VH-VL binders against q8ixk2r445to577. Designs and how they scored, part 16

Target 1, 133 residues: q8ixk2r445to577
Amino acid sequence: FFGMLQNKGLTDYCFDYNPPDENQIVGHQVILYLCHGMGQNQFFEYTSQKEIRYNTHQPEGCIAVEAGMDTLIMHLCEETAPENQKFILQEDGSLFHEQSKKCVQAARKESSDSFVPLLRDCTNSDHQKWFFK

## First folded at step 1 (VH-VL)

Design ob12 (framework fv_cosibelimab)
Fold by OpenDDE, second read of step 2:
Structure ob12 (fold): chain C 133 residues (1-133), chain A 122 residues (1-122), chain B 112 residues (1-112)
Amino acid sequence: as target 1 above (133 residues)
Amino acid sequence: EVQLVQSGAEVKKPGSSVKVSCKASGGTFSRYAISWVRQAPGQGLEWMGVIIPILGIANYAQKFQGRVTITADESTSTAYMELSSLRSEDTAVYYCASGYYDTSGYRPFDYWGQGTLVTVSS
Amino acid sequence: NFMLTQPHSVSESPGKTVTISCTRSSGSIASNYVQWYQQRPGSAPTTVIYEDNQRPSGVPDRFSGSIDSSSNSASLTISGLKTEDEADYYCQSYDSSNYHVVFGGGTKLTVL
């Protein structure tokens, strides 16, 4: 699967990553933004290694969850996907992070009108449902 | 508050190309999406495309794909719209419009340029 | 994709209230924000409403926007109509299916 990763509950919002420095693509948080279909910062790939890969830039980035955090941060992809970069996109649309045993949920960013994907306890909320478009 | 100043009127022959500029001032150019909208005489507004300068990416209306190119120069805070293979039907006033493009939403038309008349005639 | 349909023209006397509708052909009108623009003859458009019901600075509170999900339409309401309000009005929204901006056909408002 590849393309824009869109949320079902938060209508028309997609995974979005735009690092401030194109030469330093890792270490920043993945956010949600209105889907615009313009590619680049909203183009992701779900790989056979269960990675959510950001391949707009080289080297390629993979979404990771750092220890003790609930945010999605861009790391470098590795030859063998580390445990903190493994996600399961389930048939029901839920995006499950294997290591934390939590689901990715569209949530409002604190002190902002923006939105971010956060790890939360798995529910049947549409805000935890995702699909590639 | 942002001001958009467009280049002057153009008279072009069929088959030629036109490039209209739109210079932004009074704000942070990097925060804006620049759209181009045209209006034929006595007709309504027609969206042509948009560019996000800071990202260097553009999207075009299907009608104009392959014939329109939208670019931006952040150093000069100027956006450009080039339309090729001009025909009489392209005679219109072309507007640039700027809107905030941040994580809070997409508003492409907060500010409008004064318009640029492009006349295509043999 | 969808279209936005507006009445071709509306007219009303000064001091009265007029409403211009903008109906979305498919999908929910509430799925994306609706903007309204005023265009006087010989002038560039100006924003009078953004994000369904927000007024830019300088726009009088006589102008208001609303969304009606039951009719799948947005409305621009102008109260206390003034001669200076005579203009063309366009609604605009965003089509998430093709990521395009969509304009209504425009409505000519005549102040009698």
Scores: ipSAE 0.027, ipTM 0.638, lowest interface PAE 4.6, mean pLDDT 91
Fold by ESMFold2-Fast, scan of step 1:
Structure ob12 (fold): chain C 133 residues (1-133), chain A 122 residues (1-122), chain B 112 residues (1-112)
Amino acid sequence: as target 1 above (133 residues)
Amino acid sequence: EVQLVQSGAEVKKPGSSVKVSCKASGGTFSRYAISWVRQAPGQGLEWMGVIIPILGIANYAQKFQGRVTITADESTSTAYMELSSLRSEDTAVYYCASGYYDTSGYRPFDYWGQGTLVTVSS
Amino acid sequence: NFMLTQPHSVSESPGKTVTISCTRSSGSIASNYVQWYQQRPGSAPTTVIYEDNQRPSGVPDRFSGSIDSSSNSASLTISGLKTEDEADYYCQSYDSSNYHVVFGGGTKLTVL
């Protein structure tokens, strides 16, 4: 699958990666932003190795969760996907992060009103269901 | 603080084109999402389109597709809306309005220009 | 696109509470966020509610927003009405199927 990764419960919002400049394309948090339908910073690829890849800029990035954290961060892709970069896209639209045993949820960022994708205990909430558009 | 300043009122003849400017100050221009919204006398708000300068993309309301062009000049922090083939029903106040393309939440119209009256008459 | 329908006008006395509805014609009102804008005569609109029920800094807590899925509508509630609340109010949502902003027709609030 590839395209804009949209939330079923917050249908205005898509995965978005908007790095502050071209010299530091990795290392920043993945955000949710208004789906604009034009690809670009909202274009992602779900691979057979269970990666969520960002190929809009070079070098190619892969979404990861660092140990003990709940935020999705852009890391460099590796030849063999490490466990922290593997997400299982289930038939119901859940994105399950196997290493942490948590699901990706559209949730409000602590101390602000912004929505971001965060790891949370898995529920059957539409805020935890995603699809490619 | 973010401020949007628009060009002055215009009087145009039917069949002509008008180009309205919207100059932004405060904040980082490339991180804006700038929409154009019009309001005919005594009527409601009507969305025309949006430009996201950092992405180099613009999207338009179906009603205006083919007649409207929205552009941005990052060097002058100015967005433009050009409407062609003007008719009398295009007489309206035209607003630019902006939110940031970032993590501040969904606020597409946090900042508004003062409006530009465009009158289409013979 | 879907349509958002508002009453053309509402009126209420100072100190009372008023509620303005915004009904979505197709699809669920809860599918997309609803914002509310206040426009006083001769002025550009300003945001009073965003993301269904959030208030921007500087907006009094007398303003609140809510969603009612059973009536497929959003509501703006203004308590403790003041004369300066007299304005036109617009609801706004987003149609993510075609990437279009949709405004309601507007409601004129008279405080008298």
Scores: ipSAE 0.375, ipTM 0.807, lowest interface PAE 3.4, mean pLDDT 88

Design ob13 (framework fv_cosibelimab)
Fold by ESMFold2-Fast, scan of step 1:
Structure ob13 (fold): chain C 133 residues (1-133), chain A 120 residues (1-120), chain B 112 residues (1-112)
Amino acid sequence: as target 1 above (133 residues)
Amino acid sequence: EVQLVQSGAEVKKPGSSVKVSCKASGGTFSRYAISWVRQAPGQGLEWMGVIIPILGIANYAQKFQGRVTITADESTSTAYMELSSLRSEDTAVYYCARAGDYSKYLFDYWGQGTLVTVSS
Amino acid sequence: NFMLTQPHSVSESPGKTVTISCTRSSGSIASNYVQWYQQRPGSAPTTVIYEDNQRPSGVPDRFSGSIDSSSNSASLTISGLKTEDEADYYCQSYDSSNYHVVFGGGTKLTVL
C-alpha cells in the first residue's frame, strides 16, 4: 500500500513529515496535519517488511519509535528493518508496534493544539485506526 | 561547546521530595533527550527516565513510575528531576545526561552530578 | 528488561591488553547498539565507545569495541594499557521492548 495515511477518528488528519531542513531528514517527530490531498510530505509507503517509508527523498526515510519514548520519528531506512521501525497494519486499521505491544494513536501534543501519532495501549478507538487514501 | 550544569548537594528527610536542576548551555536544548541517571554510593548506574523538551513528553523507568517527575523549561534551557517519598536508599549522586543521538541513546554529555543524602 | 552482566573487576599490568565483557541475558546482543562509558573517581562518566565499535573524537585507538553473537556479548578492549586507564567501565544498551536504557553492573579496572 501507498498514499496518504489518514486517521479514522480525526478524519481531517494525515501522517505528515516536513523537516525544517531538507538536508536533515532524520530525527524530527512525525506529526499529524490537515490532509491536503497532494501527496508530497504526506505520501508514505507500507512495505512487505512492515515499514512506513517516506519516499519523497533519497535516501528514503522510515518511521521509527523514538528510543525511551512513545513518539514516532523519522529515521533512515535500513536494508533489513529493525524492530523499532516495524508496524503491523491490521485488518481493522490498527497500526500495531509488535516490539512494544502498543498501537499508534492520534493524540494532542502536550502544551499545544498540534496533533501527533503516539504509542498507546491498544483499544478499539477510531483514533487508533488508520487507512491509506 | 555543550555543558550540563546541575544544582548543588541536598540533604533531605525521609518522606520529603527533592528537585534537582540541569541547565544546558551551548547548542540547541529543545531537540535533545535529557535523561536522569543515579548512582548510589559504591554502586552502578541506574536509569530513571528521559524528557525531550520540544516534544513535551517524558518516559520513566518502571521502578520510579509514580515517584519521579521530569520536566523541562525551554526558556531557561533547564531540565528538572523531582523525586518524592524519599527513602534512605535514594541516597545517591544524580546525573543528567544528554543523548546526542536520541534514536540510539548515546549519552554524549553528562552533568557533574548532584549528591542527594536522605537521612533523619 | 534484559540484564547486562560485566565482571566486577579486572586487573592487568601497564603495556598489556585487557578485555571487559558485557553479556546480555535475553534477546540478541546485536539487536541494539552497545555503548561503553569510563568513570574515574569523583567524575561523571564519559563515552569511550558508541554504536558497538565507534570512537568519539579524542579517544585513542587503543580502545576498541566488538560484538560476539556466539556468546551474546559485547567487549571493550584496551591495548597498551596505561595507568590513566584505571577507572570503572560501564556498558549500556537499549531495551526497545519496554523503552528502557539498560546499564551493565560496571567493571573496576585496576592497572598494577
Scores: ipSAE 0.005, ipTM 0.518, lowest interface PAE 14.8, mean pLDDT 84

Design ob2 (framework fv_cosibelimab)
Fold by ESMFold2-Fast, scan of step 1:
Structure ob2 (fold): chain C 133 residues (1-133), chain A 121 residues (1-121), chain B 112 residues (1-112)
Amino acid sequence: as target 1 above (133 residues)
Amino acid sequence: EVQLVQSGAEVKKPGSSVKVSCKASGGTFSRYAISWVRQAPGQGLEWMGVIIPILGIANYAQKFQGRVTITADESTSTAYMELSSLRSEDTAVYYCAREGYYDSSGYPDYWGQGTLVTVSS
Amino acid sequence: NFMLTQPHSVSESPGKTVTISCTRSSGSIASNYVQWYQQRPGSAPTTVIYEDNQRPSGVPDRFSGSIDSSSNSASLTISGLKTEDEADYYCQSYDSSNYHVVFGGGTKLTVL
């Protein structure tokens, strides 16, 4: 699958990656932003290795969660996907992070008006359900 | 801290229009949907419609289609609800309410103080 | 859209526990977050529960929310009931496909 990765519960919001420095594409947090339908910073691909790839940049970025963290950050993709970059997109729309055994949830960024995807215990909430548009 | 402040009470004649304002302070105005909800005397809450300011998109409950217009001015952080062809049955307190996703550090759902609109001949 | 159904009124004595239900007519109650609002006479509504079971800062832990998928309903439970809890209570959810806000009909809580 590829396209804009939209949240079912936070209806107008999509995965978005817009790093502040064009010369350093990796190491920044993935955010949620209003879906604009123009691809670019909101265009992602779900691969057979269970990666969520950011295809707007070369080399390609892959979303990862570092051990002990709950935030999704952009890393460089590897020839063989490391465990921290593997997400299972389930039939119900849940996005399950295998290494942590947690689900990606739409959440408000602490002390701000921004929204971000975070790892949380898996529930049947629409805020944990995602689909490609 | 987010606050919503509405315009003052109005008395209108049947067939006229009313335009109620809702000014937001604090936070980012454009990031949240702003709903309008009314409450007739002794009745429950009735949703009228919503605007998503940054998208410029407004949607309305079927009951109010064709009579209600909701707009937003991002430069002044103000939302407006205009209801036309007023009837005595439109006498109600009209509320604006800011909606959005919450987390443990998030802001509570904020309601304006309400605007009483009385429609009488 | 779906409907949210609440009992019209509930009464209970101070110190007791009361539960107010909110039943969704179609689709799963768990498909969208449920919020609960308290409205005292002459006042605007205030949020007492958001995201099914979370309490805003300043709301006492006597207030709790829950979801029961088997009955397709949400519940607001108020323990240690106090006279100042006397108010109208409304549940609310979202229809994410249409950007539609749905309110329950409201429940008048009388503390006897």
Scores: ipSAE 0.007, ipTM 0.522, lowest interface PAE 13.6, mean pLDDT 82
Fold by OpenDDE, second read of step 2:
Structure ob2 (fold): chain C 133 residues (1-133), chain A 121 residues (1-121), chain B 112 residues (1-112)
Amino acid sequence: as target 1 above (133 residues)
Amino acid sequence: EVQLVQSGAEVKKPGSSVKVSCKASGGTFSRYAISWVRQAPGQGLEWMGVIIPILGIANYAQKFQGRVTITADESTSTAYMELSSLRSEDTAVYYCAREGYYDSSGYPDYWGQGTLVTVSS
Amino acid sequence: NFMLTQPHSVSESPGKTVTISCTRSSGSIASNYVQWYQQRPGSAPTTVIYEDNQRPSGVPDRFSGSIDSSSNSASLTISGLKTEDEADYYCQSYDSSNYHVVFGGGTKLTVL
């Protein structure tokens, strides 16, 4: 699966990544933004290693969850996907993070009008449903 | 303070092309998108397209596809809109507008002063 | 795709409250944020409301935005109307089906 990763509950919002330095793409938070279909910062790939890859730049980035955090941060992809970079995109649209045992949920960023994907306890909320478009 | 300063008025003949510039200052150009919007005399606002300078990618309104080209130069914090095959109906004030791409919901928050383009034979 | 429909004109006396509606033709008005722009004669537009109900710095609290899902419309409300509020007002949203910015037709506000 590849393309825009769109949320069902938060209508028309997609995974979005824009590092401040194009030569240093890791270490920043993945956000949600209106799906614009322009590619690049909204182009992601779900791989057989259960990674969510950001292929805009080389080396490739993979979404990871750091210890004690609930945010999605871009790390470098590795030959063998580390545990903190493994996600299960289920048939029902839920995006499950294996290591934390939590689901990715579209949420409002605190003290902001922006939105971000956050790890939360798994529910049946449409805000935890995702699909590639 | 954020400012968008556009190039001066243009008078063009039908069939020619016009290129309007929009220089941004007072902010970080690379973190925003630049939209172009025009307004014919006595008419409403019409969206033409948008560019994300840091990515160098643009999207255009269907009405203008094939006839409009939006570009950006990050080194000078300047966006450009070129409209070709001009016709009288293209007579309008053309605005650039900054969109808070990653820091907001992607709406125009600052506007240029506008550039009048007159197309007449 | 969708259109945003505004009344062509509204008028009211100073000190009163006026409301300008913006109705989305298809899809939910709440699916994407609505912005409002003020354009005085001979001037460029300026943002008065963003993200449905947020005010930029410098915009007085007399200006407010709201969303009504039942009527599939957004509204700009101006209380304590002043002469300086006389202008054209445009609503704007985003159409994800074609990735376009969509403007309403504009409303001419006359302060009597």
Scores: ipSAE 0.023, ipTM 0.634, lowest interface PAE 7.3, mean pLDDT 91

Design ob3 (framework fv_cosibelimab)
Fold by ESMFold2-Fast, scan of step 1:
Structure ob3 (fold): chain C 133 residues (1-133), chain A 121 residues (1-121), chain B 112 residues (1-112)
Amino acid sequence: as target 1 above (133 residues)
Amino acid sequence: EVQLVQSGAEVKKPGSSVKVSCKASGGTFSRYAISWVRQAPGQGLEWMGVIIPILGIANYAQKFQGRVTITADESTSTAYMELSSLRSEDTAVYYCARGYSYGSEYYFDYWGQGTLVTVSS
Amino acid sequence: NFMLTQPHSVSESPGKTVTISCTRSSGSIASNYVQWYQQRPGSAPTTVIYEDNQRPSGVPDRFSGSIDSSSNSASLTISGLKTEDEADYYCQSYDSSNYHVVFGGGTKLTVL
């Protein structure tokens, strides 16, 4: 399904990917930004292979977390989704990163008014609950 | 190569409704935002609302809320704007415009040719 | 929503430079990108500047955009004026808190 991936606890914030160069879509951190309803940078697809795809631009990007890291980074999608690109969206809205066994949480970026999604130990916090639309 | 082609001019009576179409050709229709912007004779540009076709989500300027409905048909790559309860003040050229987002905000990279709607008694 | 204020008209001779201002009524002009559109009589608008200072392909480098935080304004500068530059120019920004596109009132540029 497609849509803006919104946080339940940070009610006005959505997943957002704003690469510095449209032609350089890999390697940068996914952020949270005020949901604006204009699509594109906030338009994501959750696939049957448990990927979160950024496919507004070509080539398509897939959100990944590198081993030992807690930040969500854009990578190129692969023919078969690698484990670091798999997220299980649960019925209660928890977004579980399979490889690390951690959950995605809305968090304040250090020394900033900005917010980012980060991997944290799974809790029942509304800051760890996500939904499309 | 992207082109937006709008339906032809309309003459309507006060109290009626009008539905203007905007057909996109070239490029990917469903993932771009389509806005509607009007311009009354001799006046400036006024934003009415937007739709993201693949999401089926539309958002409207408060001034037009309750009177405007924006829809999209992905199978024909066509967006529609319907304005009801027409008044003489609604006489304007109505444009569709494609939004291209970069930096979490968008600008209009392509515009339709405009559709003149005249409301007269 | 905030408002964007432009002068109603500006005029200048061919070959000279003009600057058109766009002032934001509340909040910082730098909080959201500013675009500039050119509209010739009988035509749909076309983009001449996007994201404050970027030019679309095909727009001559005589067109430039800038932001001045001290006056809370964006500016469109056109150098080497040509008669074909006669048009109405509109600035546009986005009010992210209200999900609303905001246009300036427009400036008529006369080249004489």
Scores: ipSAE 0.006, ipTM 0.582, lowest interface PAE 10.6, mean pLDDT 84

Design ob4 (framework fv_cosibelimab)
Fold by ESMFold2-Fast, scan of step 1:
Structure ob4 (fold): chain C 133 residues (1-133), chain A 121 residues (1-121), chain B 112 residues (1-112)
Amino acid sequence: as target 1 above (133 residues)
Amino acid sequence: EVQLVQSGAEVKKPGSSVKVSCKASGGTFSRYAISWVRQAPGQGLEWMGVIIPILGIANYAQKFQGRVTITADESTSTAYMELSSLRSEDTAVYYCARDRGYSGYDSFDYWGQGTLVTVSS
Amino acid sequence: NFMLTQPHSVSESPGKTVTISCTRSSGSIASNYVQWYQQRPGSAPTTVIYEDNQRPSGVPDRFSGSIDSSSNSASLTISGLKTEDEADYYCQSYDSSNYHVVFGGGTKLTVL
């Protein structure tokens, strides 16, 4: 399924990816912005391989977390999804990053008015609950 | 000190278009959304749309879809609202407001002084 | 989009407390933050409450906001009423389904 990936606790905010350069779509952090329903930067696809894809640009981007990091960054999608690009969207809305055994949580970016998704120990917090709209 | 300064009052004929400007000073223009809200004489506040300059994206209230266009010029820190096919019912004070919802918390924290647009024959 | 309904007018004497309600027609009032704006005659609106119950710098602590999920409404409460509080008050929320701004119809506060 696909659409805007929205946070239950931070109710007005959605996954957003706004690459600064069309020639360099990878390596930048995924952020959270107010849901606007206009597609593009907020339109993601959750695949059967448990990838979160950004298909607005070619080649397609896939959200990943590097070992030892807690930020979600855009990587190139691979023919076979690597473990760092797999997120299990659970029935309760938790978005579980299998490789790290942590959950995606909506959090405030340090020293800014922006929010970002970060990996945190899994809890029952609404800030760790996500759904497609 | 953040200020939003709007262009002056205008008188327009039915069927014409009007373009109102809103110049921001004292803050980082690109970081915040700018919403446009109108108020007809003796009436309440009516939201028209918003622009998010950093994303290049605008969203409009359904009532104004097709007639309103909101744009931004980041080099001059100015947002514009253009309303076409004017009718007498469009006579109102038009406000721009900085919309903090796109930058971390929900509010309109600064408002322009308002621009009176009168549509008459 | 949903609608926000406010009483058309409210009045109270100086020094007393007044409460203005803002009721959401569909969906939970708690699902999106509510803001309150004060508009005096001939002036642009100014924010008195944001994010349900937060006060901007410079707004007296006589102003407070609250949410009541059982009545599906938000309320603005003004204690110690002063004549300078006479104004129109508007509640406002966001419809997250398409990110539209929704305003209540406004309440005229008269202090007599």
Scores: ipSAE 0.005, ipTM 0.530, lowest interface PAE 12.8, mean pLDDT 84
Fold by OpenDDE, second read of step 2:
Structure ob4 (fold): chain C 133 residues (1-133), chain A 121 residues (1-121), chain B 112 residues (1-112)
Amino acid sequence: as target 1 above (133 residues)
Amino acid sequence: EVQLVQSGAEVKKPGSSVKVSCKASGGTFSRYAISWVRQAPGQGLEWMGVIIPILGIANYAQKFQGRVTITADESTSTAYMELSSLRSEDTAVYYCARDRGYSGYDSFDYWGQGTLVTVSS
Amino acid sequence: NFMLTQPHSVSESPGKTVTISCTRSSGSIASNYVQWYQQRPGSAPTTVIYEDNQRPSGVPDRFSGSIDSSSNSASLTISGLKTEDEADYYCQSYDSSNYHVVFGGGTKLTVL
């Protein structure tokens, strides 16, 4: 699966990654932004290693969850996907993080009008449903 | 403070092309999307397309597909809109506008002063 | 695809409150942010409301935006109307189905 990763509950919002420096693509948080269909910052790939890859740059980035955090941060992809980069995109649309045993949920960023994907306890909320478009 | 300064008025004949420039100053350029919006005399605002300079990607309104080209030069912080196969109906004031975000699908915060393009025989 | 419909014109006396509506033809009005732009005669548009109800710096608080899901419309409200408020006002949103910026038809506000 590849393309825009769109949220069902938060209508018209997609995974978005826009590092401040194109030469430093790791270490920043993945956000949600209006889906625009222009690729690049909103182009992701779900791989057979259960990675969510941001592959518009070399080396390629993979979404990871750092210890003790609930945010999605871009790391470098590895030959063998580390445990903190493994996600399961299930048939029901839920995006499950294996290591934390939590689900990715669209949420409003505190003290902001922005939205971000956060790890939360798994529910049947549409805000935890995702699909590639 | 950010300013968008556009090129001067143009008078063109039908069938010709026009290229309008929009130079940004007082802030960053590459990370912000630039849209082009036109307004025919006595009419409303019409979106034409958008470009994200740092990515070099553009999207166009369906109405103008194949006839409009939006480009950007990061070295000069200038966006361009070229409209070909001009017709009288293209007579309008053309505006560039900067997105508050970077995608072109957030909101506009700064506008150029507008460029009148007159198409007449 | 959707359209945004505004009244062609509204008028009111100074000091009064006026409301300009912007109705989305399909899809939820809340699916995408609505912006409002003011355009005085012979001038470029300026932003008076963004993200439904946010005011840019320099815009007085007598300008406010709201969303009404029941009528699938956005509204620009101007209280304490002043002569300088006479202008055309445009609502704007985004259509994710075709990745288009969508403007309303514009509303001419006359201050009597």
Scores: ipSAE 0.035, ipTM 0.703, lowest interface PAE 3.3, mean pLDDT 92

Design ob5 (framework fv_cosibelimab)
Fold by ESMFold2-Fast, scan of step 1:
Structure ob5 (fold): chain C 133 residues (1-133), chain A 121 residues (1-121), chain B 112 residues (1-112)
Amino acid sequence: as target 1 above (133 residues)
Amino acid sequence: EVQLVQSGAEVKKPGSSVKVSCKASGGTFSRYAISWVRQAPGQGLEWMGVIIPILGIANYAQKFQGRVTITADESTSTAYMELSSLRSEDTAVYYCARSPYYYGSGTMDVWGQGTLVTVSS
Amino acid sequence: NFMLTQPHSVSESPGKTVTISCTRSSGSIASNYVQWYQQRPGSAPTTVIYEDNQRPSGVPDRFSGSIDSSSNSASLTISGLKTEDEADYYCQSYDSSNYHVVFGGGTKLTVL
């Protein structure tokens, strides 16, 4: 499926990717922002390879987590998805990152009023539940 | 550093209305939810409602539906709580509190100093 | 739709550890974040724990929060008790079904 990836607990916030420079789409952190459905910042695709793709850009970006990190970063998609780019969207809405054994949670960015998706221990919180709309 | 500064104490007659203000000093609150919480003398904290200025939406505790109105003016970074049909039981300290989360957690990271409202004849 | 229940009061000696519970009456405690606020006499509440187990800047590491799904409760633990810790403590969560914030009844901590 594809669309806006919205948080169940933080109900008006969606995955958003809006890098300062559209010619450099990789290396920046994925954020959460008010769901608007405008532009292309909030449109993602969940693929059969368990990737979350930045659906409207070419070449396509894929959300990844680097070892030892808790932030979601945009990388280039590969022909075969590497393990750090695989997220299991479970029936309960949890977004499980199998390589780290952690769940994606809506959280306040440290020392900021901005919101971001971060890896946290899985807790069944509504802040760890996601759905496409 | 952001502070929430509330208006001064009020003494009101039963049946009247009171409007308390809460101004963000050193920042804005358009991206925050602002809750109003009251505390009667010697009692616990009681949530009254919240305004989410960016959405123009307010939610109220069932107990206060029809009597409370919460508004916000983003241009002055000020939230207001108006309580009508005052009773002696409404005598309390009224707090505003800021939350960076809404619809989810309601974490209150900054609190106002409180406004004492006394309702007596 | 749900209530948060705290003990009315707890007491402990200086230097010891105390734990205050906050039990959710329906639905999972883990469904929504839990915050803890400290209120000293004559003062506004201040946050000591947010998002279940996080400490704001300036809050000593003697304060910690935890969630226990088996008892459907959150806990605030204060170690190395000091007389300045005497206060009322409130837990707080969110009820998404009713779109409102829920506070526990409060716990009076006495250090004696």
Scores: ipSAE 0.006, ipTM 0.569, lowest interface PAE 12.7, mean pLDDT 83

